# VH-VL binders against Isomaltosyltransferase (ctsY), part 20

Target 1, 124 residues: Isomaltosyltransferase (ctsY), of Sporosarcina globispora (Bacillus globisporus) (q8rqv0r968to1091)
Amino acid sequence: VEYEAEFGVQSGVSTNTNHAGYTGTGFVDGFETLGDNVAFDVSVKAAGTYTMKVRYSSGAGNGSRAIYVNNTKVTDLALPQTTSWDTWGTATFSVSLSTGLNTVKVSYDGTSSLGINFDNIAIV
Key: E = the ipSAE of ESMFold2; O = the ipSAE of OpenDDE; V2 = 0.75 times the mean of E and O plus 0.25 times the DockQ between their complexes.

## First folded at step 16 (VH-VL; framework fv_sipavibart)

Design u2 (from w1 with heavy chain Y105W; at its last look DockQ between E and O 0.07; V2 from the best seeds 0.00; counts 0 for: pae O 10.2 > 2, placed apart)
Fold by OpenDDE, look of step 16:
Structure u2 (fold): chain C 124 residues (1-124), chain A 122 residues (1-122), chain B 109 residues (1-109)
Amino acid sequence: as target 1 above (124 residues)
Amino acid sequence: EVQLVESGGGLVQPGRSLRLSCAASGFTFRYYAIHWVRLAPGKGLEWVSGISWDSGSIGYADSVKGRFTISRDNAKNSLYLQMNSLRAEDTALYYCAKDLWYRKWSYGMDVWGQGTTVTVSS
Amino acid sequence: QSVVTQPPSASGSLGQSVTISCTGTSSDVGGYNYVSWYQQHPGKAPKLMIFYVSKRPSGVPDRFSGSKSGNTASLTVSGLQAEDEADYYCSSYAGSNLVFGGGTKLTVL
């Protein structure tokens, strides 16, 4: 299941459509400052380990975002540089989710780096 | 200290040429987009031109397109504006300004020089 | 080239709140979130006050705030102080170029 970043609960960021290749109706832009984050309500039928994919663009260099699940930091996700701001990459990691509703937050915290464009997440 | 210093302004007759320079210091010049912005007497700010960090993207205002050329020398931490076929309406204080974001266009300019004056008059 | 409109003047009393509008089209202010605001005092270079619609650079007090609705961006100055008297300009990305508004002279009464 995919969750579009432009429909997430946003703090400190905004949305745009001025780069090609995004999914949905747009992407999150201005994701580059301490405190910036996008949160999603993710519901699963069973507790367990899932695969999470983050679709992004990072034309300026190698970026990083912190991933929080139910207010607990689970990982610092490396976001390797993409060829351009019109080129989108996918970062993948394993995440533990509880039965029912979870809050997944992609955040710029003290360990994060560089501004990125954020398109969507997928839970598999 | 982060600083931009413009130079090259002066008094010229219409149809003549002038080359402005902008010297940068205190930041990694080569990784920022840089702009020229002018302020004519009694008017407001007008964007003139901008160049990306890698010179791969360049823009001009319609009012100067075909007459002005923006360029940069990263080794010299300098920005230039070659102004040809100057007109009376080009008379203004010319600022160079640094884009806020590293290796990206924010279209916000956080560092400005004090400007250099260009006067075009017969 | 795109035309972005600001009121020529605005005024407010000390301690009050004032809002300056910046109206464009879906091809500039309404189409992108690359909207910035600048403060300029007489004889001084412009100062960046807001970028990307609502973000503040370091050193800018939180009594300056920005927002956008439709094709209109707004700068709000709360707790108005004497030093806030200046010209204010909005700017916006416009497809391939940058465009400034006509500027607003803010007077503090």
Scores: ipSAE 0.000, ipTM 0.629, lowest interface PAE 10.2, mean pLDDT 92
Fold by ESMFold2, look of step 16:
Structure u2 (fold): chain C 124 residues (1-124), chain A 122 residues (1-122), chain B 109 residues (1-109)
Amino acid sequence: as target 1 above (124 residues)
Amino acid sequence: EVQLVESGGGLVQPGRSLRLSCAASGFTFRYYAIHWVRLAPGKGLEWVSGISWDSGSIGYADSVKGRFTISRDNAKNSLYLQMNSLRAEDTALYYCAKDLWYRKWSYGMDVWGQGTTVTVSS
Amino acid sequence: QSVVTQPPSASGSLGQSVTISCTGTSSDVGGYNYVSWYQQHPGKAPKLMIFYVSKRPSGVPDRFSGSKSGNTASLTVSGLQAEDEADYYCSSYAGSNLVFGGGTKLTVL
């Protein structure tokens, strides 16, 4: 299941269309200050380990974002530099989710680096 | 090939005005913040002004605020600096510099022009 | 009144390491990770060596490294070579302004 960043609950960030190749109606930028985040309500039928895919652009260099599940930080996700701001990468990692509703948050916290453009997440 | 070419420098008397231009080529100009930075004899590099990709965020050094105006025309791939009420201390080589970022915060200025010289003297 | 201070000069022998400091306040160097370092040879435009405290642009050798502790950012050049002799400037975001340090002339002995 795919969750578009522009339809997540946005804090401190903005939806834009100034770079090609995004899915949906746009992507999220302005992701550069402590506390900036996009949150998603992710519902799963069974507790277990899922693959999370984060689609992003990081044209200035190797970036990173903190991932929170149910208000607990689970990783600092590396977001390797993309060729340009018009190219998109996918970062993947394993995430443990509880049965039912989980709040998944992509956040700029004290360990995060660089501004990035954020397109969507997928839970597989 | 990414290029920035400054123009409009010259010798002017104190109190006069001058307009600098910066022509950009080889990249999508509207995607990036652009800065004016000057190099004064004996003083090193000094940031003068910066403008975000959409002109929505603009900054000025305190020494030029109220006298200088930065602007951009994304359709013409051009950056401008209107310099009013010029003073002797504005004498410098003025660079145009492209940022890696598109807002007024700087991640780093990765492309610079060769500069245009402004001399303010009576 | 944002001020960023660099030593006016630094020196090191071929093959050694040198560190150049860039000291500000909690309102600039200490408060944000928007710190960059530039190398400038005489008659040339500045070249970006480090951005975001410690990131290296493509084509910059890995013997150039950046770090920050408190209100002080540092550029370290290891394995000094003759071509490293240049002026070095740090820059930092400072609450709506960008500020440069005064510059450091690095001499390779």
Scores: ipSAE 0.118, ipTM 0.729, lowest interface PAE 5.0, mean pLDDT 87
ESMFold2 (binder alone), look of step 16: mean pLDDT 93; pTM 0.948

Design u3 (from w1 with heavy chain L100R; at its last look DockQ between E and O 0.09; V2 from the best seeds 0.00; counts 0 for: pae O 7.6 > 2, placed apart)
Fold by ESMFold2, look of step 16:
Structure u3 (fold): chain C 124 residues (1-124), chain A 122 residues (1-122), chain B 109 residues (1-109)
Amino acid sequence: as target 1 above (124 residues)
Amino acid sequence: EVQLVESGGGLVQPGRSLRLSCAASGFTFRYYAIHWVRLAPGKGLEWVSGISWDSGSIGYADSVKGRFTISRDNAKNSLYLQMNSLRAEDTALYYCAKDRWYRKYSYGMDVWGQGTTVTVSS
Amino acid sequence: QSVVTQPPSASGSLGQSVTISCTGTSSDVGGYNYVSWYQQHPGKAPKLMIFYVSKRPSGVPDRFSGSKSGNTASLTVSGLQAEDEADYYCSSYAGSNLVFGGGTKLTVL
């Protein structure tokens, strides 16, 4: 299941369309100030370990974003540099989710680096 | 090959106007913030102005506010600096520089032109 | 107007390390990670050496490193070589615009 970043709850960030190759109706950028984030309501039928995929572009260098589940930081996800702002990468990691509704945040916090363009997440 | 080429410099009297241009090639110009930076004889670098990819965020150094106007034409891959009410203190080599980022914040200016010289003298 | 201060000069012997400071306030160098360093040889355009406090562009030797503590960013050049003799400038976001430091002439002895 895919969750488009532009339909998440945005704090300090914005939706743009100025680069090609995004899914849905746009992507999110503007991760500039500590605490800027996109939050998603992710519902799963069973507690367990899921694979989270983050689709992104990082044209300025190797970036990173903090991932929070239910207000607990679960990783600092590396987002290796993409060849341009028109190219998109996918970063993956394992995430534990509780039965029912989970709040998943992609956040620029004190351990994060660089601006990136954030397209979507997928939970599989 | 990524390139920036400045033009429009010259000798001009104080109080007059001059328009600088910067032509971009070899990269997708509309995806990046671009800056004007000047180097005065015997002085260091001074950031003059910067403009975001969509012209939605523009900044000016205090020394040029109200006199200079930055603009861009993404269809022509061109950046401009309209300089009005020129002063002797504006005498410098003017560089056009591409940022690694597309908003007003800077992740470093990674491509620079050779500059165009502006001389303001009676 | 925001001011970012660099020492006017710095020097070091071949093979040694030198550190150049870039001091601002909590409203610029201290408040944001948008700090860059540029090298400029006479008659040439500036070259980006460090961005985002500590990241190196491709092709910049790893003997160039950047850091920040409080309101002061630092460029460290280790293993100093003759080619490192140049002017060095820092730049920082300053709440509404960018600002360069005054520049540091690095002399290799």
Scores: ipSAE 0.032, ipTM 0.700, lowest interface PAE 6.8, mean pLDDT 88
Fold by OpenDDE, look of step 16:
Structure u3 (fold): chain C 124 residues (1-124), chain A 122 residues (1-122), chain B 109 residues (1-109)
Amino acid sequence: as target 1 above (124 residues)
Amino acid sequence: EVQLVESGGGLVQPGRSLRLSCAASGFTFRYYAIHWVRLAPGKGLEWVSGISWDSGSIGYADSVKGRFTISRDNAKNSLYLQMNSLRAEDTALYYCAKDRWYRKYSYGMDVWGQGTTVTVSS
Amino acid sequence: QSVVTQPPSASGSLGQSVTISCTGTSSDVGGYNYVSWYQQHPGKAPKLMIFYVSKRPSGVPDRFSGSKSGNTASLTVSGLQAEDEADYYCSSYAGSNLVFGGGTKLTVL
């Protein structure tokens, strides 16, 4: 299941459509300052370990974002440089989710780096 | 210390050319957009031109389009403004300013030089 | 191209709050969140006070705040101090360029 970043609960960011290749109706822009974040309500039928994918663009270099699940930091996700701002990459990691509703937050915290364009997340 | 230093200003007659330079130090120059902003006597700040980190996005104010050319040399941590066909209304203090961002959108200009004065007069 | 309007002057007494407006259109101030505010004292370079409508750079006191509604952005200075007397400029993204407001001279009474 995919969750579009432009429909997440946003803090400190904006949305745009001025780069090609995004999914949905746009992507999150201006994601580059301490405290910026996008949160999603993710529902799963059973507790367990899932695969989470983050679709992004990082034309200026190697970026990083912190991932929080139910208010607990689970990882610092590396976002390797993409060929251009019109090229989108996918970062993948394993995440533990509880049965029912979870809050997944992609955040710029003290360990994060660079501005990125954020398109969506997928839970598999 | 993060710093920008402008140079190249002077007194010129209308129709002449002048080239401004901006030398950067104390930050990773190649990862930020840089702008030229001017302040004419008795007027307010006016955005002149901007260039993204990779020079892939360039913008000019309508008042200088076709006459001014912005460029950068990341290896030299330098920004330039080639000013041709100068006019009296181009008289101003010219600042170079570092953007907080690297792309064509401004996230605020957080570092400014002290400026270099350009005077266009007969 | 774009015209962004500020009041030419504003004033307030020590300790009071003052708000400076920055009015544009849906193609600039109203269309983007890339609105910044700058403070400039006589003979000094401008200083970034607010970016992205309401974010403060490190070192800027929290008595400076920014907001936006419709096509108008606002800078509010609370607990006004003598050193706040300066020119204030707003800026905004405008299509593919940047634009500054005309500036506001803030006097502290």
Scores: ipSAE 0.019, ipTM 0.659, lowest interface PAE 7.6, mean pLDDT 92
ESMFold2 (binder alone), look of step 16: mean pLDDT 93; pTM 0.943

Design u4 (from w1 with heavy chain K104R; at its last look DockQ between E and O 0.63; V2 from the best seeds 0.00; counts 0 for: pae E 4.1 > 2)
Fold by ESMFold2, look of step 16:
Structure u4 (fold): chain C 124 residues (1-124), chain A 122 residues (1-122), chain B 109 residues (1-109)
Amino acid sequence: as target 1 above (124 residues)
Amino acid sequence: EVQLVESGGGLVQPGRSLRLSCAASGFTFRYYAIHWVRLAPGKGLEWVSGISWDSGSIGYADSVKGRFTISRDNAKNSLYLQMNSLRAEDTALYYCAKDLWYRRYSYGMDVWGQGTTVTVSS
Amino acid sequence: QSVVTQPPSASGSLGQSVTISCTGTSSDVGGYNYVSWYQQHPGKAPKLMIFYVSKRPSGVPDRFSGSKSGNTASLTVSGLQAEDEADYYCSSYAGSNLVFGGGTKLTVL
């Protein structure tokens, strides 16, 4: 299941369309200040380990974002450089989710680097 | 090949105006912040001005504020510097430079032109 | 206008390490991770060596490294080679403007 970044709960960031190749109606940029984030309500039928895929662009260099689940940081996700701001990569990691509703947050915190463009997440 | 080519420099009297141009090729110009930077004889690099991808953020060095105006035409892949009320101190080699980022002119300038020379002399 | 300070010169012998400082304020070097370093040989355009404090663009050798502590950024060049003799400039974002340091002439002895 895909969750478009522009339909998440945005804090300190904004939806933009100034680069090609996004899904949906736009992507999110403006990760500049500590605590800037996009949050999603992710519902799963069973507790367990899922694969989270983050679609992003990082045209300036190797970036990173902190991932939170239910207010607990679970990783600093590496976002390797993309060829340009119009090319998109997918970063993948395993995430533990509880039955029912989980809050998943993609955040710029003290261990994050670079402004990246964030398109969506997928939970598989 | 990614290129920036400056033009419009020349010899001009104090108090007069010049307009510099910078033509971009080999990359999507509208997706990047761009700078003007100058190098004067016997002095180091001096940042002159910068402009975000959409012109939403613009900055000027205090030495040129009120006299110089940066602008861009994303449809023509061009950056401009209108320089009014020129002074001898504005004599320099003027570079156009591409930032690595688009939202701010802040990450670093990875592609530079060869520069265009402005000489302000009586 | 914001000002950042570099030593006007630095030197080191072949194979040694040299560190060049870039000292600003909490409104620039200390307040942002937007510090970059440029190498300039005579008659050539500057070359970006380091950005975002410590990141190297593609093609820059890892003997060039950057760091920051408080209001001071540093460029370290290890394993000095003759080709490293050049002018080096730091730059920092300062909110609405960008500032360059005065430059450091690095001499390889």
Scores: ipSAE 0.318, ipTM 0.802, lowest interface PAE 4.1, mean pLDDT 91
Fold by OpenDDE, look of step 16:
Structure u4 (fold): chain C 124 residues (1-124), chain A 122 residues (1-122), chain B 109 residues (1-109)
Amino acid sequence: as target 1 above (124 residues)
Amino acid sequence: EVQLVESGGGLVQPGRSLRLSCAASGFTFRYYAIHWVRLAPGKGLEWVSGISWDSGSIGYADSVKGRFTISRDNAKNSLYLQMNSLRAEDTALYYCAKDLWYRRYSYGMDVWGQGTTVTVSS
Amino acid sequence: QSVVTQPPSASGSLGQSVTISCTGTSSDVGGYNYVSWYQQHPGKAPKLMIFYVSKRPSGVPDRFSGSKSGNTASLTVSGLQAEDEADYYCSSYAGSNLVFGGGTKLTVL
């Protein structure tokens, strides 16, 4: 299941369409400052370990974002540099989810770096 | 090859005007913030002005505010600096430089031109 | 406008390590991670060596490193080589503008 960043609950960020290659109706822009975040309601039928994919663009260099699940930090996700702001990469990691509704938050915290464009997440 | 090329420098008297140009090639100019930075003889680098990709954010150093105007033409991949009421202390080598990321903040200038010289003297 | 201070000169022997400081305030160097370092050889344009306090652009050797503590950012050059002799400038975000330090002339002995 794929969740578009532009439809997440946003704080400190904006939405844009001025770069090619995004999915959905746009992407999250201005994701570059402490406290910025995008949260998603993710529902799964069974508790367990899932694969989460983050689609992003990072034209300036290697970025990083913190991932929180149900208010607990689960990882600092490395976001390797993309060729340009019009090209998109996918970062993948394993995540534990509880049965039913979970809140997944992609956040710029004290361990994060660089501004990025954020397109979507996928739970597999 | 990614590059910036400045032009328009010259010798002028105080109080006169000059317009500098910066031509970009090898990258998508319209998506990046661009700056003017100058180096006066015997001095260090000084940030002069910067403009975002959509011209929604413009900044000037206090030393040039009210006298200089930065602008860009994305169709021509060009940056400009209109310098009015020039002073002797404006004498410098003027660089244009591309910023890595400049939406709300600057990350640093990764591409520089070779500069164009402006001399203000009576 | 903000003032960011660098030592006017620094020196080190070949193969040694040298550190250049960049001191500002909580409104610039200490308040943001948008600190960059530039290398400039005589007659050449500046070259970006470090950005975002400690990140290296592609092509910059890892013997160049950056850090920050409080209101002071630092550029460290390890394994000093003859070609490292140059002027070095730090820069920082300051309000809505940018500011450069006064520059440091690095001499390799």
Scores: ipSAE 0.437, ipTM 0.853, lowest interface PAE 1.3, mean pLDDT 93
ESMFold2 (binder alone), look of step 16: mean pLDDT 93; pTM 0.942

Design u5 (from w1 with light chain L98W; at its last look DockQ between E and O 0.31; V2 from the best seeds 0.00; counts 0 for: pae O 6.4 > 2)
Fold by ESMFold2, look of step 16:
Structure u5 (fold): chain C 124 residues (1-124), chain A 122 residues (1-122), chain B 109 residues (1-109)
Amino acid sequence: as target 1 above (124 residues)
Amino acid sequence: EVQLVESGGGLVQPGRSLRLSCAASGFTFRYYAIHWVRLAPGKGLEWVSGISWDSGSIGYADSVKGRFTISRDNAKNSLYLQMNSLRAEDTALYYCAKDLWYRKYSYGMDVWGQGTTVTVSS
Amino acid sequence: QSVVTQPPSASGSLGQSVTISCTGTSSDVGGYNYVSWYQQHPGKAPKLMIFYVSKRPSGVPDRFSGSKSGNTASLTVSGLQAEDEADYYCSSYAGSNWVFGGGTKLTVL
């Protein structure tokens, strides 16, 4: 299942449509100030390790975003440079999720780098 | 190839106006913020003005605020600088420069033109 | 608007290392990661060498590196070569404006 970034809970970021190739009705950009984030409610039937992926664009260089699950930082996700702002990449990470509802947050924090365009996140 | 070409410079008297143009080619112009940066004799580089991809965020150096107006036409791949009430201190080589980013912050100006010279002298 | 300060000159011998400083305040260099460095040879347009404090654009040699500590950003050029002789400018976001340093003339001895 895919969670469109524009339908997540946005803090300090905004939905935009100025680049082609996004899914849904837009993508999220404006990760510019520490703490800017998008949060999602992700529900799973069983506790365990899940692989998730982020679809993104990083036209200025190699970017990164912090991933938080249930208020705990789990990784700094590398977002390698894409060929252009119209080119979309995917980056994956593994995370432990609890049975039922989990909050997954894509955040710009002190170890994050560059602006990126964030399209969606999914369990794969 | 990626290019920025400035034009519209010249010799003008103080108090007069000039309009600089910058023509972009070889990249998708509407995806990027663009800046004007000037190089005055003996003074080094000075940021003059910048404009986001959609003109929604615009900045000016204090030295030009109220006198200069930046604009862009994404359909024509062109950037402009309207320079009113010119002063001797505005004498410089004016560069057009493409940013790596498209919103309010500059990440770095990765493509520069060769510049157009503005001389303000009576 | 804020002022950032660079030394007017720097020098080093072929193969050595040189560091150029860019000192601002907590309202610019210290407050944001929007710091970049430009190289300019005489009669040429500036070239972006470093952005976002420490990132290198494609085609810039890894002997150019950038860092920041507190209110001071630094450009380090290691393994100096003759072609590194140029003017170097830092630039920083300053809360509403962008500011360039006054430039540093790097001489390779």
Scores: ipSAE 0.065, ipTM 0.721, lowest interface PAE 5.7, mean pLDDT 88
Fold by OpenDDE, look of step 16:
Structure u5 (fold): chain C 124 residues (1-124), chain A 122 residues (1-122), chain B 109 residues (1-109)
Amino acid sequence: as target 1 above (124 residues)
Amino acid sequence: EVQLVESGGGLVQPGRSLRLSCAASGFTFRYYAIHWVRLAPGKGLEWVSGISWDSGSIGYADSVKGRFTISRDNAKNSLYLQMNSLRAEDTALYYCAKDLWYRKYSYGMDVWGQGTTVTVSS
Amino acid sequence: QSVVTQPPSASGSLGQSVTISCTGTSSDVGGYNYVSWYQQHPGKAPKLMIFYVSKRPSGVPDRFSGSKSGNTASLTVSGLQAEDEADYYCSSYAGSNWVFGGGTKLTVL
């Protein structure tokens, strides 16, 4: 299941369509300052370990974002540089989710680096 | 090493024009916003103009709006300031300064050139 | 264009702490967290000391700190050293441009 970043609960960011290759109706832009974040309501039928994918663009260099699940930081996700701002990469990691509704937050915190364009997350 | 080098300053009479250049090296120029900031004798720093990484956002101080034009050439890693209708109060040391962050937002200026002096006098 | 106000001068003794204020409005200092501080020695280019109200660039000592309350940002220099004597400028984003304060001459006694 994919969740478009432009439909997440946003703080400190904006949306745009001025780069090619995004999914949905746009992507999150201006994701580059301490405190910026996008949160999603993710519902799963059973508690367990899932694979999460983050689709992003990072044309200027290697970036990173902190991932929070239900207000607990679970990882610092490396986001390797993409060829350009019109090309998109996918970062993958394992995440533990509780049964029912979870809040997944992609955040720029004190360990994060660089501005990125954020397209979507997928839970598989 | 990240570096900015200004040039083009000189002595001109009021009403004349001058074009400043700023050559950048040591960083990915095309992704960063760049600014002009000046220091007049006996005064403080004054922001003059800024241009975003894609030239999609340009700003000017009220004191220079309509007279100055900022531009960039990413292929040459260069920033320019075309100054027309110069006035005595434009006399200053002109710095170019790299924004700390890239893309369309500005967070402050972390790298400065040595400056180039502009003197406007009759 | 927005006006940001600093005290023209400040002073402190070696080893002591000094605080410089930067007062703006809700359209600049109070409206955004894009507040930066610059140190400038005579004949030298300005140096970024603080950005985003309280963040330090690499290489800046932790005795330099920044904060903000309402429309006033503050730079605090603790453990004052002789080399800290310089002009200090605050700057703030103001909607579509940057504005600088008038500068503060810091004297170390």
Scores: ipSAE 0.021, ipTM 0.652, lowest interface PAE 6.4, mean pLDDT 92
ESMFold2 (binder alone), look of step 16: mean pLDDT 90; pTM 0.930

